# VH-VL binders against NAD kinase (nadK): the designs that were tried, part 39

Target 1, 268 residues: NAD kinase (nadK), of Syntrophomonas wolfei subsp. wolfei (q0aze0)
Amino acid sequence: MKIILVNNRFKENTEKKAQEIAGQLSALNVEVIIDNGLDEPYAGTVDFIMVLGGDGTMLRAARRYGQRAIPVLGVNMGTVGFLSNIEINELAEYLPLILREEYSLEARMMLEVAVFQQQSLLTRVFCLNELLLRSNSPRMLSFALEISGQKLEPYRGDGLIVSTTTGSTAYSLSAGGPIADPQLDAFIVTPVASHIINKRPLVVSPEREISLHLLEEREAIIGIDGQIKMDFGAENRVLIKRAPHPLLMVNLKAKPFFTSIDRSLQRQ

## First folded at step 16 (VH-VL)

Design MM15 (from HH21 with heavy chain M55L G57A)
Fold by OpenDDE, fold request of step 17:
Structure MM15 (fold): chain C 268 residues (1-268), chain A 123 residues (1-123), chain B 107 residues (1-107)
Amino acid sequence: as target 1 above (268 residues)
Amino acid sequence: EVQLVESGGGLVKPGGSLRLSCAASGFTFSNAWMSWVRQAPGKGLEWVGRIKSKLDAGTKNYAAPVQGRFTISRDDSKNTLYLQMNSLKTEDTAVYYCTTVPKYDKFLAFDIWGQGTLVTVSS
Amino acid sequence: DVQMTQSPSSLSASVGDRVTITCRASQSITRYLSWYQQRPGKAPNLLIYKASNLESGVPSRFSGSGSGTDFTLTISTLQPEDFATYYCQQSYERPWTFGQGTKVEIK
């Protein structure tokens, strides 16, 4: 068995723990690769991915490995989030289930985000939470939103979020988007500070495609999962689709989503 | 009420075949991992095999004594678990139980059992 | 395969007695150990999971302890309905294996 341990190099405790776990797994004749995000994703075949940290680390892992149909386990290390299944202190106890492949999988839809310069593809990324288009100035953007070729009225506002249901509890939530069941596949299109007061988010079928482009010469940015940023201008367009492969999240213990979200909201 | 009801047991000659059924009710069968456990007359319990849910690829695993001869399957639309037994041997004589295997929280304990169905392999 | 050895194979006890059954694994199984009760002519019932967790609906007089290789099932005050055969079972690795059973008989 070969396992990737994904940690956050900027969190010293996750690095230390990754090394410890690597040692333990090696002692069990498990090949381990540690990915702290410094280097390119491991290109070889692996059987399992453990994400040590919080939601941010999971998002990075998803972007790096989610397209490879590898089971991914979130191991929480003292953070508040929705993407971890067990705590770090539980890992040893649940390790037999992992090594014996006695775990359940939950498929989470990911986004395929393609950014173009005219007809040329600039970049393509897969992400678990959302694509954000936002102004890079204090002024509102004017942009076009198309859904499966249906052209909506020009949008004016600070930006727009296209999120998965997994991402519904991330930035989309802060922007007034609905909380969605992660077991549901859908796009959530949430306005960010629309010029139209109370402009409602859209829940869109995962079978549809979403396209965005600016209608004015304005400075904007594209954000991916709150971690990747790129400049976006009038010559660019974004095409958003359901990723061809979902993230396969490992469930080792029951974690009721709606109870968790309720608890989280009460703490805010 | 959660319930498992086995059927299909009976007398069969060595080398013969038999298919057992387990009808599930009272819970979401399609999400459940299921197992077969058998008990020879006057003997202890022996795990036969396990099948995961469709969402978990329906992965099947068997005990060595039945590997290659027995096949576990399921029909979620009928809430039914099956055990196809081929090339039966006298040592396969037992009461066969179907069980649930919680995929969470109980470390794979068999928490729900049927009443069992008797399979007798004899010349 | 992991061998599970129960002791004793049988015991006689009276109503009200404290009964202790032990189960030893041939290797460490951490807490992947369950206890079952089987009354004559009936299917087994889960009593304890994860070595020490009481299954819902099971009387509190039943308790489990242990980790690694040595496990214990205790009936604090034996009741008439507790005369049965008890089995331990490891789920640490496949094949999942049971102990040979302990028959608790009336003295």
Scores: ipSAE 0.887, ipTM 0.952, lowest interface PAE 0.5, mean pLDDT 95
Fold by ESMFold2, fold request of step 17:
Structure MM15 (fold): chain C 268 residues (1-268), chain A 123 residues (1-123), chain B 107 residues (1-107)
Amino acid sequence: as target 1 above (268 residues)
Amino acid sequence: EVQLVESGGGLVKPGGSLRLSCAASGFTFSNAWMSWVRQAPGKGLEWVGRIKSKLDAGTKNYAAPVQGRFTISRDDSKNTLYLQMNSLKTEDTAVYYCTTVPKYDKFLAFDIWGQGTLVTVSS
Amino acid sequence: DVQMTQSPSSLSASVGDRVTITCRASQSITRYLSWYQQRPGKAPNLLIYKASNLESGVPSRFSGSGSGTDFTLTISTLQPEDFATYYCQQSYERPWTFGQGTKVEIK
């Protein structure tokens, strides 16, 4: 069996812990590849991915490996998050289930984001939480949203978020979007500081295509999962659709989503 | 209330076939992993096989004595687990229980059991 | 296959007694052990999972301990409804296997 261990070199203790776990797995004749974010994603065949860290490390793993249909387990390193399933101190006791494939999988929808200049594709990226379109100046944006060719009234404001249901608890929540059950497949479209009061968040079928472009020359950016930034101008448009493959998240423990979010909201 | 009810047991001659059913209620059957466990009269318990949920690829595993002769299946629209038993032997005589195998937290313990249905294989 | 051996095969005890039953695995199963109770004429029910965790609705007089190869089920104060056969079971490696059972009888 071959496993990728994903960690974040910028988080205290994760590099050291990844080496410790790799040693434990190697002693059980498990081949281990460490992905600390410095090198290109491992391109070879693997059976399982373990993410050591918080939600940010999981987001990077999802972007790098999510389209490869490999089971991914989130292992919490002490930071409360939405995307981990077990704690690091429990890993040894759950290891027999992992090695014998006695676990369940939960599919999480991902976004496919294609950015164009005129008619030419510039880049295609995948993300787990959201795409953000926002102004890169004090001036508000004027932009067009199309859903499967249906043109909505123009938007004016700071920007727009297109998220998955998994991303509903991230930036979309702060911008006034609903909390969504991550077992649902949907887009959540959330305006950011809209000047037009009738622009409510939308919940959109995952079968739709979402297109955005600016209606005026302005400095804007596209943000992906809060971790990738791209300049965006009047010559650009972005097309967003459901990614071909969901992220396959491993569940070893029941983690009740709604009771966990209630406690988190009480802390806000 | 979670409930499992087996049916379809009876008397059958060696070489014959039977299909057992297990009707489930009180939980989301389509998400569950299910198992069969049997108990020969006056004897202990023996695992027969397990089927995962369809979302988990519907993976089936069997104990060696029944491999190739028994088939576990499920109909999620009817909340029903099945055990197709072919080429029956006298050694298959037992009470057959359906059980749940929790996906989470319980390390694959058999947590919910039906009342059992008796299968007797004799001439 | 992992073989599970229980001791004793049977025992006699009085209401109020403390009862212990042991279970030994032929190889380490870490803590992948469950205990079941089967009253006469009834289906088994789960008592203990993960070697020591009490299943919901099971009286607190039941407890489990052990790891690796040696495990113990304890009934601290035997009640009339506790006269039954008890089975241990490993879930570490397929085929999942049971001990041969321990029958607890009234003295």
Scores: ipSAE 0.658, ipTM 0.854, lowest interface PAE 1.5, mean pLDDT 91
Fold by OpenDDE, fold request of step 17:
Structure MM15 (fold): chain C 268 residues (1-268), chain A 123 residues (1-123), chain B 107 residues (1-107)
Amino acid sequence: as target 1 above (268 residues)
Amino acid sequence: EVQLVESGGGLVKPGGSLRLSCAASGFTFSNAWMSWVRQAPGKGLEWVGRIKSKLDAGTKNYAAPVQGRFTISRDDSKNTLYLQMNSLKTEDTAVYYCTTVPKYDKFLAFDIWGQGTLVTVSS
Amino acid sequence: DVQMTQSPSSLSASVGDRVTITCRASQSITRYLSWYQQRPGKAPNLLIYKASNLESGVPSRFSGSGSGTDFTLTISTLQPEDFATYYCQQSYERPWTFGQGTKVEIK
């Protein structure tokens, strides 16, 4: 068995723990690769991915490895989030289930985001939570939203979020989007400070395609999962689709989503 | 009420075949991992095999004594678990139980059991 | 395969007695150990999972302890309905294996 340990090099505790776990796994004749984000994603074949940290680390792991159909386990290291299944102190006890492949999987839809300059592809990324288009100035954006060839009325506001159901509890939630069942595949299109008061979010079929482009010569940015940022102008367009492969999240413990989210919201 | 009901047991000759059924009710069967456990008359319990849910690829694993002869399957639309037994041997004589295997929290304990169905292999 | 050995194979006790059954694994199974009760002519019932967790609906007089290779099932105050055969089971690795059973009989 070969396992990737994903951690955050900027968090010393996760680095230390990754080394410790790597040693433990090696002692069990498991080959281990540590990915702290410093280097390019490991290109070789692996059987399992453990994410040590919080939701941010999981998002990075998903972008790096999510299209490879590898089971991904979130191991929480003292943060509050929705993407971890067990705590770090539980890992040792649950390790037999992992090594014996006695775990359950939950498929989470990911986004395929393609950014173009005219007809040229600038970048293509897969992400677990959301794409954000927002103004890079105090002025509102004017942009076109198209869903499967259907052109909606021009949008004016600070920006727009296209989120997965997984991402519904992330920035989309803060922007007033609905809470979505992670077991459901759908796009959530959430306005960010629309000039239209109470502009409603859209729940869109995963079979649809979403396109965005600016209607005016203004500076904007594209954000991916709050971790990737790129400039976006009038000559650019973004196309969002369902990723060909979902992220395979490992479930070792029961984690009731709705009771968890309810509890989480009460603490805010 | 959670319930498992086995059926299909009976008398069969060595080398024969038999298919057992387990009807599930009271829970979401399609999400459940299921197992067969058998008990020879007057003897202890023996794990036969396990099948995961369809979402988990329906992975099947068997005990060595039945490997290659027995096949576990499921029909989620009917909430039914099956055990196809081929090339039966006298040592396969037992009460066969279907069980649930919770995915979470119980470290693969068998938490729900059927009443069992008797399979007798005799010439 | 992991071998599970129970001790004793049988015991006689009276109502009200404290009963202790031991299960030993041939190798460490950490806490991947469950206990079952089987009454005559009935299917087994889960009593304890994860070595020490009481299954829902099981009386509190039942308790489990241990980790690694040595495990114990305890009935603090034996009741008439507790006369049965008890099995330990490891789920640490396949094949999942049971102990040979301990029959608790009335004295």
Scores: ipSAE 0.887, ipTM 0.952, lowest interface PAE 0.5, mean pLDDT 95

Design MM18 (from HH21 with heavy chain L108I)
Fold by OpenDDE, fold request of step 17:
Structure MM18 (fold): chain C 268 residues (1-268), chain A 123 residues (1-123), chain B 107 residues (1-107)
Amino acid sequence: as target 1 above (268 residues)
Amino acid sequence: EVQLVESGGGLVKPGGSLRLSCAASGFTFSNAWMSWVRQAPGKGLEWVGRIKSKMDGGTKNYAAPVQGRFTISRDDSKNTLYLQMNSLKTEDTAVYYCTTVPKYDKFIAFDIWGQGTLVTVSS
Amino acid sequence: DVQMTQSPSSLSASVGDRVTITCRASQSITRYLSWYQQRPGKAPNLLIYKASNLESGVPSRFSGSGSGTDFTLTISTLQPEDFATYYCQQSYERPWTFGQGTKVEIK
């Protein structure tokens, strides 16, 4: 068995723990690759991915490995989030289930985000939560939103979020988007400070495609999962589709989503 | 009420085949991991095999004595678990129980059992 | 395979007695152990999971303890309905294996 441990090199505790776990797994004749984000994703074949940290680390892991149909376990290390299943202190106890593949899987839809300049592909990214288009100035953007070829009225606002249902509890939520069941596949299109008061978010079928482009010569930014940023101008176009492969999240414990979100919201 | 009801047991000659069924009710069968456990007359319990839910890949695992001869399957639309037994041997004689296998919290314990169905392999 | 050895194979007890059954694994199975009760002519019932967790609906007179290789099932005050055969089961690795059973009989 070969396992990738994904941690955050900027979090010292996750690095230390990754080393410890690596040692333990090696003692069990498990090959371990540690991915702290410093290097390119491991290109070799692996059987399992453990994400040590919080939601941010999971998002990075998803972007790096989510397209490979590998089971991914979120191991929480003292953070509040929705993407971890067990706590770090529980890992040892659940290790037999992991090594013997006695775990449940939950498929989470990911986004395929393609950014173009004219007809040329600039970049393609898979992500678990959302794509954000936002203004790079205090002024509102004017942009075109198309859904499966249906052109909506020009949109004006600070930005727009295209989120998965997993991402519904992330930035989309802060922007007024609905909370969605992660077991549901759908796009959530949430406006960010629309010029239209109470602009409603859209829930869109995962079978559809979403495209965005600016209608004015303005500077904007594309954000991916709140971690990746790139410039976006009038010459660019972004196309969002359902990723060909979902993220396979490992469930070792029952973690009821709605009670968790309710608790989280009560704390705010 | 959660219930499992086995059927299909009977007398069969060595080398013969038999298919057992387990009808499930009272819970979401399609999400459940299921297992077969057998008990020879006057003997202890022996795990036969387990099948995961479809969403979990439908993975099947078997005990060595039945590997290659027995096949577990499921029809979620009918809430039914199956055990296809081929090349039966006299040592396969047992009461066969259908069980649920909680995929969470219980570290693979058999929490729900059917009443069992008797399979007798004899010449 | 992990072998599970129960002790004793059988015991005689009276109503009200404290009964202790032990189970030893051939290797460490941490807490991946369950206990079952099987009454004559009936299917087994889960009593304890994860070595010490009481299954829902099971009387509190049943308790489990242990970790690693040695485990114990205790019936604090034996009741008439407790005369049965008890099995331990490891789920640490496949194949999942049972102990040979302990028959609790009326003295």
Scores: ipSAE 0.902, ipTM 0.957, lowest interface PAE 0.5, mean pLDDT 95
Fold by ESMFold2, fold request of step 17:
Structure MM18 (fold): chain C 268 residues (1-268), chain A 123 residues (1-123), chain B 107 residues (1-107)
Amino acid sequence: as target 1 above (268 residues)
Amino acid sequence: EVQLVESGGGLVKPGGSLRLSCAASGFTFSNAWMSWVRQAPGKGLEWVGRIKSKMDGGTKNYAAPVQGRFTISRDDSKNTLYLQMNSLKTEDTAVYYCTTVPKYDKFIAFDIWGQGTLVTVSS
Amino acid sequence: DVQMTQSPSSLSASVGDRVTITCRASQSITRYLSWYQQRPGKAPNLLIYKASNLESGVPSRFSGSGSGTDFTLTISTLQPEDFATYYCQQSYERPWTFGQGTKVEIK
């Protein structure tokens, strides 16, 4: 059996804990690949991914590995969020279930984001929470939103968020979007500081395609999961779809999303 | 009220076949992992096999004595678990219980049990 | 396979007695152990999971302890309804196996 162990090199004790866990697994004849975020993603065949850290570390793991249909377990290292299932001090006790595949899976929708320059594909990236289009200057953006070829009236404001239901508790929430059940598949389209007051958040079928482009030259960026930034100009267009594969999250403990919303939000 | 009711037991000759059913109510059957456990008359308990929910891959695992002869299946639209028993042997004589297997928090136990159905394999 | 051995095979006790049943695994199973009660002519029911956790609705006179290879079920004050056969079961690895049972009888 081969496991990727994802950690964050920049947080105290995650490096030491990752090494400790890798040693424990190696003693059980489990091959371990450590992914600290600085090297290229591991490309070989893997049975399981273990994420040591908070929601940010899980977002990176999802972008790197989420399309590979590999079970991913979130192990909390401190601050409880929305994407961890067990605590680090419980991990040793749960190893027998992990190694014998005695666990349940939960699918979480991901976004596929394709950025074009003119008609040429510039990049394609996957994300778990959201795409943000925002102004990168003091001036507002004017931009067009199309949903499956249906052109909405132009937007004017600081930007727009297109999130998954998992991302509904992240930036989308702060911008006025609803909290959504992460087991639903949907896009949540949330305006950011819209100058056009009747532009309300939209909940959109996961079968739709969402397109964005600027209507005038402005300095803008696209943000991915709050961790990736790309310049975006009048010559660019972005196309957003449901990713071909969901993130497969491992559940070892019951996940009381609705009864724990306040606790999880306070701890972020 | 959670309830499991087995049926389909009876007398069968060695080499024969029999199909057991387990009707479930009072919980979301399609989300549950289900198991069969048997008990020979006057003897202890023996795990037979487990089937996961379809969402969890529908994986089936069996104890060695029944591997290749018994097949667990489920019909989520009817809330029913099945055990198809082929090539029956006299040592398969037992009361057969259907059970639930909690998939969270309990480290794999058998928490809900039916009252069982007797299978007798005798010439 | 992990073999589970219970002791004693049977015992006689009076209402009010403290009863202790032990279970030994052939290898470490950490805390992957459950206890079951089976009254005569009835299906088993779960008493204890994770070695020491009471199942919902189980009276607090039942307790479980142990880790590794040696486990104990204790009934602190035996009641008339507690005369039954008790089984331990490991879930550390498949096949999931039971002990042979301990019959608790009225003296």
Scores: ipSAE 0.643, ipTM 0.855, lowest interface PAE 1.8, mean pLDDT 91
Fold by ESMFold2, fold request of step 17:
Structure MM18 (fold): chain C 268 residues (1-268), chain A 123 residues (1-123), chain B 107 residues (1-107)
Amino acid sequence: as target 1 above (268 residues)
Amino acid sequence: EVQLVESGGGLVKPGGSLRLSCAASGFTFSNAWMSWVRQAPGKGLEWVGRIKSKMDGGTKNYAAPVQGRFTISRDDSKNTLYLQMNSLKTEDTAVYYCTTVPKYDKFIAFDIWGQGTLVTVSS
Amino acid sequence: DVQMTQSPSSLSASVGDRVTITCRASQSITRYLSWYQQRPGKAPNLLIYKASNLESGVPSRFSGSGSGTDFTLTISTLQPEDFATYYCQQSYERPWTFGQGTKVEIK
């Protein structure tokens, strides 16, 4: 069996624990690839991904590996977020289930984000929570939103969030979007500080295509999961679709989303 | 409220075939992992096989004595688990129990059991 | 395969007795052990999972202990309904195997 172990190299306790766990797994004849964010994503065949850390480390793992249909387990290292399933102190006792593939999977929708310069594809990335379009100056943006070719009335404000249902509890929530059941597939489109008062959040079918472009020259950025930033100008367009594959999250312990929502939000 | 009811047992000759059914109620069958466990007359319990939910990949695993002869299947629209038994042998004579396998928190146990159906393989 | 050996194979006891049954695994199974009760003519029912956790609805007179290779089921004060055969079962690796059973009979 071959496992990718994803950690955050900038957290002292995470790096130490990753090395300890890798040693323990190697002693059990498990081949371990450590992904601390420095190298390119591992391209070879693997059976399982173990994420050591909080929701941010899971977001990076999802971007790197989420389209490869590999089971991903979130292991909490200190604070409970939305995306971890077991605590680090429980890992040893759950290893027999992991090694024998005796676990359940939960599918989480991801976004496919394609950024163009005029007609040419500039980059394509995948994300678990959201795409943010926002102003990179004190000036408001004027921008167009199209949903499956339908042009909505222009937006004016600080920006716009397009999130998954998993991302509904992240930045979208702070901007006034609804909390969504992560078992649903949907886009949530949430304006950020809109000058146009009657622009409300939209819940959109996952089969739609969402397009954004600026209507005036302004300094803007595209943010991905709060972790990747790209400059965005009047010559750019972004197209957002449901990603071909969901993130496959491993559940070893039951996760009662609705009864835990207030507690999880307090911990963020 | 949770209930598992096996049916389809009976007398069959060696080399024959038989299909068992297990009707489930009182829980969301499509989310469940299901198993068959058998008990030869006067003997102990023996695991036969397990099928995961379709969401978890529908994976089927079998004990060695039945591998290649028995097939577990499920019909989620009918809330029914099946065991197709081919090339039956006298050592397959047993009461066959339908069980659930909790997929969280319990380290793989058999928590809900039917009352069983008897399969007798003899000439 | 992991073999599970129970001791004793049978025992006689009276209502009110404290009864202990042991189960030994052929290799460490950590805490991947469950206990079942089977009354005569009935299906088994789950008593204990994770070596020591009581299944919902099971009376508190039942308890389990152990880790690794050696496990114990204890009935603190035997009741008339407890005359049955008891099985341990490992789930550490497939095939998931049962002990041969321990029959608890009326003295």
Scores: ipSAE 0.654, ipTM 0.857, lowest interface PAE 1.7, mean pLDDT 91

